# Designs tried in a protein design chat: VH-VL binders against Probable D-xylose utilization operon transcriptional repressor (gntR). Part 2

Target 1, 226 residues: Probable D-xylose utilization operon transcriptional repressor (gntR), of Paenarthrobacter nicotinovorans (Arthrobacter nicotinovorans) (q8gal4)
Amino acid sequence: MDATSKRLTRTTVASQVRDFIVMEIAQGRLPLGAPVREMEIAAQLGTSQTPVREAFRELAALGLLESRIHVGTRVRQLAEKDLVEAVPIRSALEGIAGRLAANNYHKHAEEVRGSFEAMKEVAEGGDRRVFAAASTTFHRSVVRAAENASLLRAWNALGIEVMTILAMASSDIPLDDAAESHRPIVDALEAGDPELAEHALTHHVAAYLPATAHSNGGVDAAVQAS

## First folded at step 12 (VH-VL; from s1 with heavy chain A55K)

Design s7
Fold by ESMFold2, fold request of step 13:
Structure s7 (fold): chain C 226 residues (1-226), chain A 122 residues (1-122), chain B 109 residues (1-109)
Amino acid sequence: as target 1 above (226 residues)
Amino acid sequence: EVQLVESGGGLVQPGGSLKLSCAASGFTFSNYAMNWVRQAPGKGLEWVARIRSTKNRYDTYYADSVKDRFTISRDDSKNTAYLQMNNLKTEDTAVYYCARIPYKDFLHFDYWGQGTLVTVSS
Amino acid sequence: QTVVTQEPSLTVSPGGTVTLTCGSSTGAVTDSYYPNWVQQKPGQAPRGLIGSTYNKHSGTPARFSGSLLGGKAALTLSGVQPEDEAEYYCLLYYGGAWVFGGGTKLTVL
């Protein structure tokens, strides 16, 4: 497919609101458990409440927001259970993405290399939440390189930035080392080796799991993840 | 408290050389990548060069328009970035700004200097 | 070689809404290019408004918002004020290097 004439993702006002809220949760500006008001979000973004309400429904389906009768809408209290459930799925999806992307890499090489360089730049700042966003952008660029819209849609539904922050809360890995741990993925894609790329991604993502849950996931725990 | 102050601009003949300085204060300079951006009279902004921090061995990046003629460098002990410009051409005439990417924020340019004018004319 | 494309000029009435766009010659603009928006008023140094697609500087007015739209980065001003008359530059990240667009001159009637 021609990347200049085919868009892998279409953006709407509701999608923009959704992405904004996900980032606010991931960056801690909207804390876990905090109330979220449609009118306040609409005011912040200069939009009506209709796309905000739609975004709220999508985020509730994603498991990032929850509504309780007489309490209102809040950011869900995400925990280790959510990581145990989601990370193996992410690992499998990214494994598939790596295999497919290895065959398409030349079309996406600038984007993937650029997002890897961005991680190294962001690591200089030392902010773990900012790094988690840059890491997620890198992984998304690999998933985009797979050129599979269904795969990208499924991957995006996992709330990756939030999951990455949860995983990083249990790790003291220096951010420069976390950035470097992504180099095997880039190397495999540049080699054009689908099986090597699949392996690199599945083992990289598996490090998000707690040690006990990692044994159940079956991937190499030696690889550190952001 | 963050400040970036460019200096070293002036009038230069084509084929000549000039070295610009960007003096930084109010932040931990050694942890930041530093950038040069220029603006020709009546024209838009053009990114010129970038140098990474010490942890990244001062890796450098250049716009194609200046590659092999310009050299970016830094002295962390003086909190100063430099742009050595050689073999200058009339199209290098511009105001030269230095700019940084914040160490705690998203990837973007947050602080800019006031600029220093370089004129290349015979 | 790599070109970042913006509308050369746009006009809007006070209180109106305008959207500026930013395209890449290399393909669709995604979050991997870290779209930034910079404002420059006549005789002044540039100042940053938005980075990483939609993240505002603390001093950026609420009427400014950033997004990805139709394979381009977008800057939307809702409720434009006379002081918003300026040139607006988009810049995109290409793995260590940044490329500016040509700038959009925004005229507020």
Scores: ipSAE 0.454, ipTM 0.736, lowest interface PAE 2.9, mean pLDDT 83
Fold by OpenDDE, fold request of step 13:
Structure s7 (fold): chain C 226 residues (1-226), chain A 122 residues (1-122), chain B 109 residues (1-109)
Amino acid sequence: as target 1 above (226 residues)
Amino acid sequence: EVQLVESGGGLVQPGGSLKLSCAASGFTFSNYAMNWVRQAPGKGLEWVARIRSTKNRYDTYYADSVKDRFTISRDDSKNTAYLQMNNLKTEDTAVYYCARIPYKDFLHFDYWGQGTLVTVSS
Amino acid sequence: QTVVTQEPSLTVSPGGTVTLTCGSSTGAVTDSYYPNWVQQKPGQAPRGLIGSTYNKHSGTPARFSGSLLGGKAALTLSGVQPEDEAEYYCLLYYGGAWVFGGGTKLTVL
């Protein structure tokens, strides 16, 4: 088996495992501080431990899981804090992306528009995990449209998939409304207006801040200042 | 067991009309978008039309090749999707498949019918 | 008109590895196009294999995998079996419409 094939398969399953775990955490089925066992997750999902380990590694890197020697892997108690801290960074990056993408939109219109339509379609299904994935896909298309590899790398490093799943799971917003909330972004990009695009994206990201972040005023100020 | 059964195919003259049906069973029909895909003899697959549910209505999408001639519809109470084909052309000759896309999953064609043959010939 | 391009034919030995690609005339294929892969054997109805770039259907053998490769969607078969001889179609999503590739005939020799 070519090393490349094994890697590709593992990555796909690992991503699915990741998303599963994140959803479990977000919905409280995996409580904060709770132990997470590779074998148990593997058994639940009908997969091997290898992709689970990869998922654990990724989630640890993103701060949702923590591994300690002789203790094992657990859900981090401060996962929400990490999410809140990442939001203004995401906002800033996507703002930059929007500004850049507006200038390049004609080259990427099909991808951005298509992903937006797909997201709207998926929203009708009412599955928050699937919607989160579609939302991430849309936002990624916008970041790609910026044609800035460094920006994309930085954006990816934030764990947008995880952030989005957590945001969707913690929100009671109807998914159709959530989908529609992206329209100003698309409109701004179609208009070729960098400032409007930046604004639309920044405000969009800010709108998905956890309720706790809004109460402390600090995150809002950071997002508004970005 | 999930089943999609196409019917209504047959021989029709150019300019004629035909209505295909896709009867669904074994799943919650309303949770899926329905598609028609056709395959001309000895040729590849061609997407024809899609219908998806919204809160207030159904959204329909068509390939350019059939736009304004074909109409996709559905009756959720009957678990059936339809394809009304008007102004049929010889190039519309094909096996017509219905295929579903789940709303509550990633976009994918997870199940296909066995198809029904439509022959447009003078 | 958007054109989706696949290899017309590929040959692979039993137990070998083969990668099918799916390109778009609109540019690089990304997950935004929700690449699907469908298998069709002679005289049979199509069967879905992969959806949304990476997601295997419940009946899809483990030897099948979807990916993005070099600006294209890709289907990789590792450890090809004789029964894998078939036509493989990719399908891309374009904001409401789906577009099939021309299909790849995979021969297992």
Scores: ipSAE 0.739, ipTM 0.884, lowest interface PAE 0.6, mean pLDDT 90
Fold by ESMFold2, fold request of step 13:
Structure s7 (fold): chain C 226 residues (1-226), chain A 122 residues (1-122), chain B 109 residues (1-109)
Amino acid sequence: as target 1 above (226 residues)
Amino acid sequence: EVQLVESGGGLVQPGGSLKLSCAASGFTFSNYAMNWVRQAPGKGLEWVARIRSTKNRYDTYYADSVKDRFTISRDDSKNTAYLQMNNLKTEDTAVYYCARIPYKDFLHFDYWGQGTLVTVSS
Amino acid sequence: QTVVTQEPSLTVSPGGTVTLTCGSSTGAVTDSYYPNWVQQKPGQAPRGLIGSTYNKHSGTPARFSGSLLGGKAALTLSGVQPEDEAEYYCLLYYGGAWVFGGGTKLTVL
């Protein structure tokens, strides 16, 4: 590969297979509890079984897939407790990303603004799963603007699309308002303000916590303490 | 059956005007953004204009090559999108396709018309 | 000023594998640009194959797959058939506007 072809190839073939499977789960095309077959995924993606097997191992380690000997691999039955555990981690990673991205925004402004516009456009369709994907794309563009490959890899491994769907299931917020709630993030990055960007992302992600975690001294209580 | 049918193409002299229509059927037209894409003879595809759905106040977007000369519009009661082309130039000669973007599945082009030919020549 | 770049032409033998790429003059192509792939055969209207990088349209043959590869969007055909001989266009989203690549003429020889 030439130097240009390597800028985004820090993501391996197996990582791209992993991201595909996460999207299929988030979009309901691979339902929770459904079997997932290595050969079918390989055929669908036009790749060999080796990177698919590696992606299965990664997703099992992350708790999105589960394998039972002689029974096969399935999408795990995810629940509210998985959200309670994951949101604080996402919030911390995105806070760091916002702080770093504020210094690099000029190189990424077109991408971040474009993904914000895309999120607003898909919100009008009213499909929460499509919105979750567009929201994740926006957040990923901010994390890319941090220009920290380790951070991006860690963030991508969280199964963000699935986490966002779980959070959306507990919310009645209109999707237009949900999309617009991302504007403070864009504004902080445009201002080049690392502290404001960190706060905007941390605050925004913390709002994904379910009400039960909020009322029992969850992340919202810790985040509100300045 | 989703169908998009373009009409209104023809021969026009440079500096002239022409209005294209895209008649839609088989879906709830008011819920979709509509696009025009053109292809000059022997050339590739070029996106021209987009108009968003009713719920987005019919916001419009244009390629730089046609900005301020072309106007996209729609009439949801007739399930029809339009492209008003003014001050036409010879480089506007192309087959003009109508295409839609669904918001159910992802941001992408799913259905295309068969196109209508516009020829701008002296 | 934005330019989307594709290989002008590629040749592949029947049954072979070929990968078409799609680059942006503004930088690396990511999921933020919602890469689309469109097929057009001579004398026919274009047909959508893949949207949002990976997602196949209804009726897209299994041998077609989309991905991100080396800072570009990629379309891979595995087990190429003679009927796959066509022009293939990449299409990228730039916040309200779309830009087509110049197209790749795929010859199946």
Scores: ipSAE 0.536, ipTM 0.777, lowest interface PAE 2.1, mean pLDDT 84
Fold by OpenDDE, look of step 12:
Structure s7 (fold): chain C 226 residues (1-226), chain A 122 residues (1-122), chain B 109 residues (1-109)
Amino acid sequence: as target 1 above (226 residues)
Amino acid sequence: EVQLVESGGGLVQPGGSLKLSCAASGFTFSNYAMNWVRQAPGKGLEWVARIRSTKNRYDTYYADSVKDRFTISRDDSKNTAYLQMNNLKTEDTAVYYCARIPYKDFLHFDYWGQGTLVTVSS
Amino acid sequence: QTVVTQEPSLTVSPGGTVTLTCGSSTGAVTDSYYPNWVQQKPGQAPRGLIGSTYNKHSGTPARFSGSLLGGKAALTLSGVQPEDEAEYYCLLYYGGAWVFGGGTKLTVL
């Protein structure tokens, strides 16, 4: 009985701690290579060490943190590179998802539309972490609409939550505009146009690439080739 | 301390009008969407309406059961939300609660008022 | 019209575990519906417990937990206390509107 531990994307205290740490890293308050202590994070957030430890494990699995025996936990120095490498993969997976979802959209229209509206709503609050979570929820709804379990697993393995937080933290785009940037995706899906949906999603994901990633011709080439 | 206080309830005849108020205190009112939820005697909760702030305006949403009859509004300068109820029906008889949803947090109904009773009867 | 369905009533012994569920007529409930749970005791105003599927409100006891289970939202009480006897409502978000379930009466015997 393969307990495929469906990592329920629990917006748990641990998830909140995770998101906090990611934001701190993204905004430079936790520098690359800097030590991170469970107790200190717990104290800062007014929580126990248990959820912090869970967050550390998750972030280590995603490659943002590294733990060494007798040395402790630190922010990885090459975390940015790993994230940049993940963006083209995300783009490809979500493009596939869009294409497939367009054919099945009627079954998932309420979920996709609802998550889009929710994202627009929280955008008004101006909290980039909250918005990132809502954005992730929306994109997940699209991937679910593809009705492809392998695709969903691959997508989940990329750590989209973390990627999205980092993207939002590094961008100065107003959140209302960020929310609105998802509209072409919804429109394409509603139109039942697989090509348009793929294009909309691919371009959308590409737009969240850090400026430093644009200098490496690889992502632009992938977008232009599609 | 966060407080939501409903007022304006009372007895009204069918076809009549009533305006409810929800006075908020203890928090930054403009950072929250406001909702009205009602409960008929001995029945469950029913969402009625919500108002959320946008960059340039307020967006309003209504349950089908009250659409075109009820109007939700807010005055941020007064930290108050309103529900104008027109063409009231007997089925509108209920305790009306106001509840907030934060913009800067996960979507949830975190605080509720004590409610105000509206009775529609001939 | 979208209908949200809950168990009309459930009974649990003190110290026991009980799970309430919340289903949608539109299909499987996911985090995209931002499930909320509200508690109401007799003669009292409603109180928020859980938002966005998993997130506990301030003041929500640790014995309460939200989840997704079998295409439904779920509220689990582990180590039920006598004071937990109440009506529990779920809410689902449908792109602008909220829809309440019919509520579950939880009896602690």
Scores: ipSAE 0.742, ipTM 0.895, lowest interface PAE 0.6, mean pLDDT 89

Design s7
Fold by OpenDDE, fold request of step 13:
Structure s7 (fold): chain C 226 residues (1-226), chain A 122 residues (1-122), chain B 109 residues (1-109)
Amino acid sequence: as target 1 above (226 residues)
Amino acid sequence: EVQLVESGGGLVQPGGSLKLSCAASGFTFSNYAMNWVRQAPGKGLEWVARIRSTKNRYDTYYADSVKDRFTISRDDSKNTAYLQMNNLKTEDTAVYYCARIPYKDFLHFDYWGQGTLVTVSS
Amino acid sequence: QTVVTQEPSLTVSPGGTVTLTCGSSTGAVTDSYYPNWVQQKPGQAPRGLIGSTYNKHSGTPARFSGSLLGGKAALTLSGVQPEDEAEYYCLLYYGGAWVFGGGTKLTVL
């Protein structure tokens, strides 16, 4: 295999490893603050360490992992502050995504609707972690529907999976209601209304702010200004 | 131990009806969606129907191939899922499996029954 | 009608690595389709292996892993064992309905 082929293969495997780790974190199998070892991940996935290392680097860059000299790599201990800082960015990105997705929805309707239905289904189960994952899946489908690779990369860099888990953990909202809160997004997209979609997503994401953050008025001002 | 036991299979003529049962044990039945999946002889698996609990009702889903002919139902008090099959066709000949999907977990088929054979033949 | 496509057959040597893929006629397969993988050995009932793209079922050997690859769902077996010879089906979720792939016959030689 030529060097190019090897590189392509490594990248592909690394991406798979990355996705796996993200899901492990999102699903709570890799707890926040937990150590992550390259060899263990490699063994678990039946791959070499090289693509795992690359995945670790990527995840570190995304802020999901942290590496310290002589300490090793760990899942980042995300604080409430991190969520508060990330939510406005997420809101902006998903707003953009909604606007773009509305124009492309016809090509992505099945995926978006399917993920919405799945989210509604898992809401009935009452598991917040599972719901968080399904919610993330839905939002990701919308971002993908935007057909903007740069947007998707930026969105992924926020660690939405973890954010959503944290948000759900800090909220007492019934999961059925949480699921239903996504309906305006779907409706807007189905209507092919970019502005409505942007608005629906922006407002939806803003609701993920902790109650303490709402009291400080800063985010409300940003949402009102949009 | 988790068990799913299908029953009710047999020989039936085209146009006939048959009702399958899936008896569940070893788990909280109400916490799981139930599915029917069939496999024609020497062929692959085909999803047939699913029933899941909602807040106050059950939602049902069907493959297009069986829609309006088959009815999936459940009795949680009996830990049993059912598949009423009407207007049976020769192409409905298959081993019918029941499989569960947990509500409180990611969408996945974790346990399957051993299946019951349905033969539709003149 | 949505069609889910798998390799009809694959062959792998003991100890080898093989990747099965699952594609959709609707486009790229993502986690929104909640890919499942089911194993069926000759004369046996199906067995769930992977759910929701990545999640291994109880009893699924560590050598099995689910992923997304090139717009498809993928099942990778690393360090294949003779007992892994079986039919493997993928299953995709479409807003309430499920659609099986045609299955992949994996031969271990």
Scores: ipSAE 0.690, ipTM 0.863, lowest interface PAE 0.7, mean pLDDT 89
Fold by ESMFold2, look of step 12:
Structure s7 (fold): chain C 226 residues (1-226), chain A 122 residues (1-122), chain B 109 residues (1-109)
Amino acid sequence: as target 1 above (226 residues)
Amino acid sequence: EVQLVESGGGLVQPGGSLKLSCAASGFTFSNYAMNWVRQAPGKGLEWVARIRSTKNRYDTYYADSVKDRFTISRDDSKNTAYLQMNNLKTEDTAVYYCARIPYKDFLHFDYWGQGTLVTVSS
Amino acid sequence: QTVVTQEPSLTVSPGGTVTLTCGSSTGAVTDSYYPNWVQQKPGQAPRGLIGSTYNKHSGTPARFSGSLLGGKAALTLSGVQPEDEAEYYCLLYYGGAWVFGGGTKLTVL
């Protein structure tokens, strides 16, 4: 295995394999809980197993895959508890991103506006998973506009695409309304208003809390407190 | 089998007009955005225009090179997209392709027609 | 004004690996530009290969892969076949409009 030679390159075969697997999970072609096999991924991508194995290790470290002895590697079965735990963290990170991005927006305006328009166009297809990917792309463009590599790395570690899909699966909001709900973020950034951008991002992210977890949270908290 | 068939090309003098048609079959046409892309002889591809589906109120987009001269439209009852080209210039000489963006996929061109040649020459 | 830049031509031996790149005059290419790759063989209509940076179209051979590389979109072909000799266009989305690159002529010896 040649994992050491690939550690120092930003984009390698292994990183391309990781990006492919993330998209397959986000688009449902690799369902939550489903087995993932190195040989099948390697065959699909026309590569050897070595970069695939490295991608599997990295995705397991990020919490998207899990390996169990004698069972194999699977896409992790996310629960509503995982979403409830991640949303406050995402909200804080994106709030910070909004504040920083408001000062840098002029350099990123084309990208942010473009990803907002793409979200509106993707809603045309009516596929909630495709929309969730476009929504995640929009949020990443805002985080990228913050120009803070540590923030982007922390944000990426939350598995945003997968969590957004889970939240969309629990919602019946029409996709055109979901897309339009992002306009306050764009407006705040265009105004160059850090406090307004922070508020728009944190308020928007709070809507990702799963309805099922909300219904059960009070009972669970009371039991845990006893 | 998805098919896109362009027609309406031909020879026209500068300042003239042509209307291209793209007849579609093998899919639910009304759910798809439709596009025109052109290729001048010996040159690369150039995106020309897009019309969105009914859900997006048939919004239209144009390349700067054709804005205000070309009009994209559609008739969902005939499964056909159109490109009305007015005030044609010799620079508009090209093969014109129609292409679609899928209704259950993201922004990409999955199927292309075979093209129709438009020649603007005096 | 917006220009999408590709290598005008590249040469690769059968079985080799080649990477085509796609840059934007407006800045770094990210997933927000929804990079697409289209193949066109002489005398034929274009065929979509890759959309949304990574997504292979139906019928795209496994040896093709898409990525983001050094501020550009990239199309990598591992194990090149003689039939891959073609012109390859990238196109980027700029909020409603698309812009094609000039195309890369790939020659397979």
Scores: ipSAE 0.555, ipTM 0.789, lowest interface PAE 1.9, mean pLDDT 83

